# VH-VL binders against Cytochrome b561 and DOMON domain-containing protein At2g04850: the designs that were tried, part 8

Target 1, 131 residues: Cytochrome b561 and DOMON domain-containing protein At2g04850, of Arabidopsis thaliana (Mouse-ear cress) (q9sj74r43to173)
Amino acid sequence: QQASIAWTYHPHNATLDLCFFGTFISPSGWVGWGINPDSPAQMTGSRVLIAFPDPNSGQLILLPYVLDSSVKLQKGPLLSRPLDLVRLSSSSASLYGGKMATIRNGASVQIYASVKLSSNNTKIHHVWNRG

## First folded at step 1 (VH-VL)

Design n5 (framework fv_inotuzumab)
Fold by ESMFold2-Fast, scan of step 1:
Structure n5 (fold): chain C 131 residues (1-131), chain A 122 residues (1-122), chain B 112 residues (1-112)
Amino acid sequence: as target 1 above (131 residues)
Amino acid sequence: EVQLVQSGAEVKKPGASVKVSCKASGYTFTGYYIHWVRQAPGQGLEWIGGINPNSGGTTYRRKFQGRVTMTADTSTSTVYMELSSLRSEDTAVYYCARSYGDYVEYYGMDVWGQGTLVTVSS
Amino acid sequence: DVQVTQSPSSLSASVGDRVTITCRSSQSLVYSDANTYLSWYLHKPGKAPQLLIYKVSNRDSGVPDRFSGSGSGTDFTLTISSLQPEDFATYYCMQGTYWPPTFGQGTKVEIK
């Protein structure tokens, strides 16, 4: 599988801990994972974490975004923001123990996030993509 | 001066559609999200949806999904909100408002249009 | 949607009075970045709403210092320390922590 997800639910604080694993198609590509609180399988309105290489240094950058009808990174994007229902865990790790790493062909990434549920019955809609 | 200027009042029959414009000036149009909020007579404020003028991406409150369309024209720095299948309950003053970046939560809606009264009557 | 409830729905006051309006949310509004995205607006008939306070306690540019916001978690307060004639209006709180943004039902401040 090019992508997989593991999760652990903590009922005491209604938090879902997620670990997403993805792989890049190319050294200049991106890997994204996120949630859409309103609609399953829709990209528009998703709150996502996108990993991509910095074109100047080649180091991986991990940024939060909101998708609003586009799944591609655009020149001059508006302010990137934290996900509404997701945060990086305090123990979150990059490819090399919390540090940015230079990517190579076939590089993989693990994204760790904690999702705060809106209510005990709220379902979380997951989306994944790469380019 | 930073301002949002809306189109004038509209009177429509039930079943018709209305398209309200919101023209931005005095700031970088693509740097701010534009929200649409309405207030029906005697009622409170209700968020309808918003648009990112940079990407053209939209997000609508579920109850308006399928009836509302928001668009942006960067050449004229204008956002439009079109509401179809009008009902008497849609009679309201409609406002556009900006927020910094791609969402309202950081800084609130700091600049508002003057409002457009839409009356739906037979 | 996250529910936001204001109290009271209306109140009567005189110029110079201290006015307190409360806003309560159905769940904590603390965002994952440890900020709380609650804002307050003033609205008068025939005029556009005006932002007063953002992120619980920060005044928008040009807002008089008689307006102050406080609170945490699910309970928030807007205080007007000395009510002026131009302050007779309806006040709304809004949560932006969870999508979609939701407004309280409003609190009308009327002349006594």
Scores: ipSAE 0.000, ipTM 0.520, lowest interface PAE 14.9, mean pLDDT 72

Design n6 (framework fv_inotuzumab)
Fold by ESMFold2-Fast, scan of step 1:
Structure n6 (fold): chain C 131 residues (1-131), chain A 123 residues (1-123), chain B 112 residues (1-112)
Amino acid sequence: as target 1 above (131 residues)
Amino acid sequence: EVQLVQSGAEVKKPGASVKVSCKASGYTFTSYYIHWVRQAPGQGLEWIGGINPSGGYTTYRRKFQGRVTMTADTSTSTVYMELSSLRSEDTAVYYCARDFWSGYYTEPYFDYWGQGTLVTVSS
Amino acid sequence: DVQVTQSPSSLSASVGDRVTITCRSSQSLLHSYGYNYLSWYLHKPGKAPQLLIYLGSNRASGVPDRFSGSGSGTDFTLTISSLQPEDFATYYCMQALETPLTFGQGTKVEIK
């Protein structure tokens, strides 16, 4: 299996805690995970986290994005709100802004994050990709 | 060292097709998009399109849609641009250029260019 | 499509002169993280184009500090503080906010 997700929703504060597991397509590639709060099952408008190795250090970096029709030409994270850090592993971990964590083990990556949702609906539609 | 090396000059008749290659070396091939830009005699630079070598995903300028095809061969780190139904107006120097893709964003500027391939279309 | 217009189309200058070239876009190029999605290139006949400035104001590796980029949104400027013999060339700006990527028509800097 190429990807899996575990999550826990806390309705009293509208927070989703998640751990996404994905597999890189190549050693220098990326893995991304996200949700679209407005239009489930559509990539455009999704809020995503993308994990990739830093070309200079080889350490994994994790950055938040919003996907839109021009995403392939956009630079940097598009989200104004960073995700909260919900957990950290001591193995090969990399932190961005102290709010997100990711670790790599061979061809696999785990992404840990906390997402603030406006909805109390526990039905979560997610998207993922790799490159 | 980073290099983009293109195939040699081509002379074609109107209606023919041409396939130009761009061989990359000195970097991780799948971490950069490759774009194609041309310059016709006496004219400016014109963007044709680009390809993500990792997924083979392409984007073309509308005027070339249906005539241009870009492909990537990861085993040889080579990108190809094929232009069909050639017209005299397609006479130009064709350049490949790389656009950084870190996995989370593009750096949408061209830091390295191929040397150029002159394509002449004449009857 | 985002339209990009350069001015002037050509200019004559002498070694040591300060040269200014402008680039105007039909739409704001200021986007993610406050970046301006505009780059500048130097092109000489028989040579490949060379990157000078990226993201509006950042000088590319190996480019002399006499070259500088400024501006934001729709109005951008490339400045050469003291023109050198190797700087007689055609200069192009390019927007990369969205496809199609578009170049200005070019500004030829020729010897006076």
Scores: ipSAE 0.000, ipTM 0.530, lowest interface PAE 14.4, mean pLDDT 73

Design n7 (framework fv_inotuzumab)
Fold by ESMFold2-Fast, scan of step 1:
Structure n7 (fold): chain C 131 residues (1-131), chain A 123 residues (1-123), chain B 112 residues (1-112)
Amino acid sequence: as target 1 above (131 residues)
Amino acid sequence: EVQLVQSGAEVKKPGASVKVSCKASGYTFTEYYIHWVRQAPGQGLEWIGGINPSGGSTTYRRKFQGRVTMTADTSTSTVYMELSSLRSEDTAVYYCARTEYSYGSDYYYMDVWGQGTLVTVSS
Amino acid sequence: DVQVTQSPSSLSASVGDRVTITCRSSQSLVHSDSNTYLSWYLHKPGKAPQLLIYKISNRFSGVPDRFSGSGSGTDFTLTISSLQPEDFATYYCMQATQFPYTFGQGTKVEIK
């Protein structure tokens, strides 16, 4: 599989710790992982972390975005605004880094994130994509 | 309107440092790289380096390594280029320019430029 | 570093002339995404450089039809089909396929 996810949910503090593993389709491409708290498995409305190599340095960049239905798709998804992690949990959230490694059939990335969930919203629908 | 507005002309002595600003408006600051390009009198355009305002990651041309520092302030949508240990050969007009990057798109051209900042280094 | 060389360094021309400027790179400018990031800029004293052509042959918004770009690999050309008074300027090609970004040395188009 070209993508996988591992997570641990901590019900006592409503925290979801995750590690997403994905592969780039090209060396200048992107890999995204996200959740849509409002609709099952739809790209539109998803809160997404996009990873891609910095064209200047080759270092991995991790950017938060929201996908909206008002935004037309290009060859890859067009991202309309930054992901607000506080709005995902209505309290606090954190995200930290990613790293990229070259593998036999492409480049891979690991994205680490910790998301604090509201007790009234425990339904999480995750999505991923690449371009 | 999309604009990059630079700070005013500077006159410096050899050995001093200069810090030039480039203020962005009319677009989402964190979605575009900012590059710095200079032109010395009678010379061509020379790329100095670039910065991603979103992460602060920088790439510099080797000849400026150790003398140039680029920084970004997202609260004011401003990029700074500081050049230290100034020499007479650093006398030039310094431009900032943006390049768009998008997921799955094929950018990397400088479509919007600042007006330029003349830096004069003289003893 | 990728070296970019323009030819000629300068030329004299009259209004209405066809002008051709060549840009040659020391290695292929084809990016791993299959695009070629070669662009052309017009520069006049006291003004900022202005984008004319990007990705070899695409005219930037508002650029007159008389400007065209062509080429592949290591050899690229900017053509002005009928030179106008406002076209007397210095022209630069730039590669952005790999770092550091590099400009050609410039071609000055002067009145004959």
Scores: ipSAE 0.000, ipTM 0.538, lowest interface PAE 14.5, mean pLDDT 75

Design n8 (framework fv_inotuzumab)
Fold by ESMFold2-Fast, scan of step 1:
Structure n8 (fold): chain C 131 residues (1-131), chain A 121 residues (1-121), chain B 112 residues (1-112)
Amino acid sequence: as target 1 above (131 residues)
Amino acid sequence: EVQLVQSGAEVKKPGASVKVSCKASGYTFTSYDIHWVRQAPGQGLEWIGGINPSGGDTTYRRKFQGRVTMTADTSTSTVYMELSSLRSEDTAVYYCARGWDYGGYEAFDIWGQGTLVTVSS
Amino acid sequence: DVQVTQSPSSLSASVGDRVTITCRSSQSLEYSSGNTYLSWYLHKPGKAPQLLIYKVSNRDSGVPDRFSGSGSGTDFTLTISSLQPEDFATYYCMQGTHYPYTFGQGTKVEIK
């Protein structure tokens, strides 16, 4: 139960509906899924959805990121300003939101999202990671 | 019309199991969680747990862990809650309710009509 | 578990009265995103509960504007600006920030 993905592409509006299943390494870890339109199977440049538990509430938080050389995921205090995180570009992809499943004893998380793609890009390469 | 329709009243003996259904219509079944809430006679509302119909993932309140099982059938847009090892204190009206998706509202906007479960010897 | 306490447990009021019900949580209900997941419900005997307010202050579709919610952190208020005959009911607050979701004990609004 490391990771799996199910998706449906809607060509009429260039949207990708996805359901990503990932397994946490620990109850306090994170799981991410994303696409990299520029460099297949490479983390740098990927547009990702990262799920992690809120230390204050224990509920899962889903945040969009664009990974580049300046962005690092590290163990430490919670980000106090979500605006410091890079969001998905509205010109290449948009995030409608995410639906989160329960985590327990390093169990799985489900990420539901709809992503709008450029109408001329028919090739989709995905990446995932966890920490 | 968005609605949740529950199965009819049940009378059970202590130690038995009961399975209540909740059929959804008027919306995309897999886009919203379904939660279960009960009210015992003269008591307040108590959250039991919830299920994500898309993957079947569940979250239960600790006191029901080991006695409750929630399942979803996407082909019929129906959620089930099974409660085992019934006790007299499980006598209550059981409600299913739709939880909000994507926006993270964590509120119950549509409720089933309720199912009375009576546990008596 | 996060404890949710309502005050008062019951009150008597007349049609046209301003009614205020408070809800207090044992922990902050503010999520790290800045959202606060506190909702209010109206419940009458023999009927299903009905959502009135979600995320502290947002009225659900079709809910009359005499109902309003306010608050932050651990202290929340439901206000009915001018009580109507159909408003005599039990009101519940619920927190959805922390698992398990928990309800207040309820506030019964009775005719004076």
Scores: ipSAE 0.000, ipTM 0.523, lowest interface PAE 14.1, mean pLDDT 73

Design p1 (framework fv_polzastobart)
Fold by ESMFold2-Fast, scan of step 1:
Structure p1 (fold): chain C 131 residues (1-131), chain A 122 residues (1-122), chain B 107 residues (1-107)
Amino acid sequence: as target 1 above (131 residues)
Amino acid sequence: QITLKESGPTLVKPTQTLTLTCTFSGFSLSTSGVGVSWIRQPPGKALEWLASIYWDDDKYNNPSLKSRLTVTKDTSKNQVVLTMTNMDPVDTATYYCAHSYYDSSGYYFDYWGQGTLVTVSS
Amino acid sequence: DIQMTQSPSSLSTSVGDRVTITCRASQGISNYLAWYQQKPGKAPKLLIYAASTLQSGVASRFSGSGSGTDFTFTISSLQPEDVATYFCQQYYSYPLTFGQGTKLEIK
């Protein structure tokens, strides 16, 4: 419910600029946004960017994953492998509603990314989730 | 200027526990995305991944050895420790620690320690 | 577990020759493949990651190609210092696995 996305497609360089707005449900949780080329509205099969707080430093981290049906989301390379179908040309994340150490239920994050599409896609299926 | 160095006993008797320490410089294991792994190589044979530990204390162990392996870190000392129980002559190998960084290209071992040969014999 | 198979197991050739080593994964691993060089008595050294990306500081005579299950490592002109065993490694999923190695010697 508390998620929105805005994007602009640049056909000259096949680049998709996006801004995703999501909310955390816990101070140690994560927020993710991604593209599923094969199955709309499913997290499994998605190429995702996951934002979460680093437990050692408290800084917001943004990492790419590919979610597949054989495994749970992991921080290693790995069972949820790195993004392999799209290229990130730039990405960043910022926190709204306070510092990392003060994240509460409902704290917001914006994910800004520029994604180079490896195929001629003018219609993109996107998903988001949190945990 | 990333460097790693393994240390520990070079001779271990069967059934004993092996403890190896990896001491590193040029990076911190408090840096997001950083990991340190243990890999071994029996004389004249292929490399075998043993375990990995990451900046956030997430740990992964090779399933074939998981009950025998423990990996821990001490970020203030720039050290990662591997413990392997119930050593057997087939565990004779050179043991390496290696650095990796997690990003969109995945994890690969970009810098390695010199290795330490551990012989298991009575 | 993903099995990595290298070919050939050993190769003996001359300085200046083009050397080709292949690596096959038992399942698709996209481009999550690295190549390492190990000289006698030394630790492995990363040469290539993401199947085709040359590690910083590595000589341009080394190259990699392939995707999915079939991968190739090439030395365009063999130098004496290239005598080593070469290993491929998948980092697509745990457990991380290596090929059995290709021992390269000069005649």
Scores: ipSAE 0.000, ipTM 0.534, lowest interface PAE 16.5, mean pLDDT 74

Design p10 (framework fv_polzastobart)
Fold by ESMFold2-Fast, scan of step 1:
Structure p10 (fold): chain C 131 residues (1-131), chain A 122 residues (1-122), chain B 107 residues (1-107)
Amino acid sequence: as target 1 above (131 residues)
Amino acid sequence: QITLKESGPTLVKPTQTLTLTCTFSGFSLSTSGVAVSWIRQPPGKALEWLASIYWDDDKYNNPSLKSRLTVTKDTSKNQVVLTMTNMDPVDTATYYCARVAYEGSSWYFDLWGQGTLVTVSS
Amino acid sequence: DIQMTQSPSSLSTSVGDRVTITCRASQSISNYLAWYQQKPGKAPKLLIYAASSLQSGVASRFSGSGSGTDFTFTISSLQPEDVATYFCQQSDSFPYTFGQGTKLEIK
């Protein structure tokens, strides 16, 4: 249940730098963050980054997904299809950076992303989940 | 050819501060998912985890000893340093450094140094 | 802290025998358990991780099983070089904790 987002807007190039922070419930768990540039009231259409440690190497794996309208919300992960990690189709965004940190009763992750915005975009809907 | 080796004083007087250095090769503490831990073993007794330092400089100390423990790293030298204050005869033990790896959805000490016996006596 | 209790504390048996050592956690640790072998004067050696996964390079006669609170370590056919103290360790939560050890000797 601990999550936060921080951002810095760069008006000269219409770029929003984002930092997502979340916690794993276990060392083998995952956390997810999403941006839905198309509709702030719906999870369908969200561009979601799922982060989890590789069970073999411990390296942080980042998987980008788009939640398709055919995906039903159920208990557990909400994954539709893989997305290009370096871009989003409706808004230019790239993921750069990420790290995992172990804490007393779990692990924390920080994911950095840059989003290119249209000159009048003021609405960003973010979501997060973990498993 | 991954190796870890402990170094530091073998004799410490009560109330003094112990400083031990772990020098390693064959891996880097800049690699995600890797940590180095300090573990000790009093003669004839069980192993006791003391502290861990992770690739991103996060540090975790055993709560029973945390006010006495400091762990730091120098990634460029492949070294991790443990400092333990106010030594007591009960702290006499073999001190190990070990690599912490995450594999199979589990954390474990996959490679250990040879250990260094530290005796606390006046 | 999670307490790890091993049974038996010592065991003496014959070459070729099946050896079983158990480890009990004071609370559920899922499969976050490792087994180590320690010979006199030497550092511990990892044998089993994630309760049942054999470490690379470790002889196949060693195995582990269990989940939750009860875990078992087995040597299917004891060899002379297996004389050592064996420790279990949980990695479910900090502080990491170890069992008291089981000393294995040959008669």
Scores: ipSAE 0.000, ipTM 0.516, lowest interface PAE 17.8, mean pLDDT 71

Design p2 (framework fv_polzastobart)
Fold by ESMFold2-Fast, scan of step 1:
Structure p2 (fold): chain C 131 residues (1-131), chain A 122 residues (1-122), chain B 107 residues (1-107)
Amino acid sequence: as target 1 above (131 residues)
Amino acid sequence: QITLKESGPTLVKPTQTLTLTCTFSGFSLSTSGMGVSWIRQPPGKALEWLASIYWDDDKYNNPSLKSRLTVTKDTSKNQVVLTMTNMDPVDTATYYCARIEYSSGWYPFDYWGQGTLVTVSS
Amino acid sequence: DIQMTQSPSSLSTSVGDRVTITCRASQDISNYLAWYQQKPGKAPKLLIYDASNLETGVASRFSGSGSGTDFTFTISSLQPEDVATYFCQQYDNLPYTFGQGTKLEIK
């Protein structure tokens, strides 16, 4: 399905540099990636980045989210505004903006992000999906 | 159709190493989001998850088993192999392999093999 | 590890009865809970995922509800083929853990 994640941990400042790579199935599709920096083996608490094209301009939009006990990511394709129900929580992790690039006809996206870890655990649990 | 089947020895002596093979069809571990897990059930007791291996060769083992577990895959053969060292009579159980799908947080074991009973005795 | 506690451990009831079994997690698992049916000598069969979603091909008399720590599995009208042991499982955190099972019999 041609999605991947690469990461590098920097112990001096407890940060995790991430590179997400994915391909869109269609021009109106989406790709999501996530990690849980506080509990690597837990779904609840995952920090998720969802990328999708703006239907008006075709520009890629990147939306960060936290998956917690009151809000979960819907299984299946994203509808026009389902993301209005999800917010980014930065209480234990901060996301920095990344540069995105696209290649048409099998559009691919590469997202760079840095996350500060609150724990000293270097193991990560990654999640991804697309529609 | 999705099928999984366990194979390996049915009798193991204490201190020996157990090797079980899961052969599956109807899906591939080259497909993103796919994984295969091993679960066991001692007679009359609850299910216990042992290990999982995913399409990207990412592996997770149950911490309670102190690194006795190794899980590997051969994608071209549609096989996943579990190795468990230093077998003890308390490890007597029916061993299952099952498919696990990892996408958007859904991890239920949706298809199971028939199971293979492994008895550990001298 | 997250502990999953089921109640009751066993029950006997009549065909047509409404059956309810419960599962409690030792910590918040959101809705990352599955229910399995296991008939004697057979592998478990997935019935419910994400606490309340029916797996394809599963009879509509089976349902699940709950979130957080308290979960319920219901059979609205018990049929003879429903005699089995039922297990809950959490998949919020590793290691994945199962309840002790509830053995369902018909009197």
Scores: ipSAE 0.000, ipTM 0.536, lowest interface PAE 14.8, mean pLDDT 72

Design p3 (framework fv_polzastobart)
Fold by ESMFold2-Fast, scan of step 1:
Structure p3 (fold): chain C 131 residues (1-131), chain A 122 residues (1-122), chain B 107 residues (1-107)
Amino acid sequence: as target 1 above (131 residues)
Amino acid sequence: QITLKESGPTLVKPTQTLTLTCTFSGFSLSTYGVGVSWIRQPPGKALEWLASIYWNDDKYNNPSLKSRLTVTKDTSKNQVVLTMTNMDPVDTATYYCAHRDYDFWSGPFDYWGQGTLVTVSS
Amino acid sequence: DIQMTQSPSSLSTSVGDRVTITCRASQSISSYLAWYQQKPGKAPKLLIYAASSLQSGVASRFSGSGSGTDFTFTISSLQPEDVATYFCQQSYSTPYTFGQGTKLEIK
């Protein structure tokens, strides 16, 4: 149903601490959150963290991806092609750390991540989706 | 150039605790998506994943070994430590540590230590 | 737990032959599958990841294919140095699990 995001910026080390809250539309679904450093209004090109429940253990798996225009997501696992994943490197709004998602209840998830900005850009545009 | 090396006792008596250290170079366990895993192999048998620890201190243990396993890291020393309590002769195996890059979809164990044979016997 | 079953458990063939090993998962693992080579007394060496991607520095005669539950590993032309045990491994879900291994020998 709903999604929210909270963040704290630490100017001393140019780090943005994030907490994303999302809800699953099904017990085996996925939730994605991301930043597009090049085009704030476009999903394509976004650096995203995709969270989905491990079908055997129920533990949440959190993986970083870059979405290009050819990506076709499937319900857990989420990418049909590993070629759609690009290793994130140091750049503005690139990911440098993350934490495994914790389920607040059976239908929702919190994603924690720390993002190191290569410049002190205070305008961060985020996107999210779920399936 | 990624390298890993296991160290610890080669002989353990039943009921004792095993402590193994993985010392590595060529990467930092503070790098996003990077982890170190422990895998063992009894003589002549298949590989068995034991535990993994990641850059953010997230830890995963094989449920079949219950609370016997503890995995910790010391990022400043480039070390990961595995502790396994209540050793039994069935735990006799070569123990490996391995690098994993969690940052790509299929995160394989791409670089392995040489392994250390641990024999559990009276 | 996801069970990985390899076949055959062992095979003997001749230098230059095409070798095929299969691996079946007890449930769909998409392409979260790797293949490892292990020589006696040595650690496993990664050959293939993501079901079909060749690890850097690995000889091109090695290849992998498949998705879902059924996977194949192929050596296009067997060389003497390929004598080893080969293992598949799923990374779809913890606990990560390995096949029982296929021992490859030259006759």
Scores: ipSAE 0.007, ipTM 0.534, lowest interface PAE 13.1, mean pLDDT 72

Design p4 (framework fv_polzastobart)
Fold by ESMFold2-Fast, scan of step 1:
Structure p4 (fold): chain C 131 residues (1-131), chain A 123 residues (1-123), chain B 107 residues (1-107)
Amino acid sequence: as target 1 above (131 residues)
Amino acid sequence: QITLKESGPTLVKPTQTLTLTCTFSGFSLTTSGVGVSWIRQPPGKALEWLASIYWDDDKYNNPSLKSRLTVTKDTSKNQVVLTMTNMDPVDTATYYCARTLYGDYEGYYFDYWGQGTLVTVSS
Amino acid sequence: DIQMTQSPSSLSTSVGDRVTITCRASQGISNYLAWYQQKPGKAPKLLIYAASTLQSGVASRFSGSGSGTDFTFTISSLQPEDVATYFCQKYNSAPYTFGQGTKLEIK
């Protein structure tokens, strides 16, 4: 399995707890997971957590981004062309931080996030990619 | 109310293994995004993070001590156990357990702490 | 790996004074920084996380600021019960390293 997701919805506080599992293609690669509140099946416009290893320590770095139509996700290092970092605070969905993990060559990563849903949003679709 | 309490021996001889138990209430390690960590403080010194265990049984140990540390949980008992092998007088410290939570778009921090237990290592 | 250095190591000041403590990371840690208060013989208490977010139930006289490598903790008007050691902690990744602490005393 190259990618999987588990989730639990908590109606008390309208949050969706997610655990995303992904595998890296290379030791300098990245894995991204997110949601697109405007167009569920598209990457552009998604609120994502992008995970990649620190080149020096090998420890996981997790950064929140919004995928801009001007930026393409491709195989290769994100440090040279990082996606614009934005604060994830919208009325329809908010993505909280993930758990840090140690990476090995070709290893897997787990990203844990809580998504705040509006009372009128009964559908949520996730997107993911890696490079 | 959220509470944590450390228990275990207060005196350990050099080369022995230390086993400490953290018993908590007011939260569960079945909740995603939650963990329990162990932190120690030698008398008059800074705090040093030792190990963390999370709701999904994922574990992180301080790299400088990794080979000596084991952390486990028993979700049904609301307990987390730290085992540290080959104790040395330099390991004399107050040992704390603390709840570990992620913040909004951030990593993990320690929001509630146990009272701590002093462990003295001497012959 | 990433080292956390606090300044000053200790300070003495008067009730009502504005107190400022600084924390520096040897590498950028964004805003993944927390501040704790530890009174003698007691466990640490979380005051601030995400560099500037006040923990629920913590007095509004405490505040934090900064990002990247330079962080500041401020007490706007020192109270007698604020006598304690304060320390910062990075949490962008393991290890969750603490600063060496700043001991705050009243003259």
Scores: ipSAE 0.000, ipTM 0.518, lowest interface PAE 15.0, mean pLDDT 72

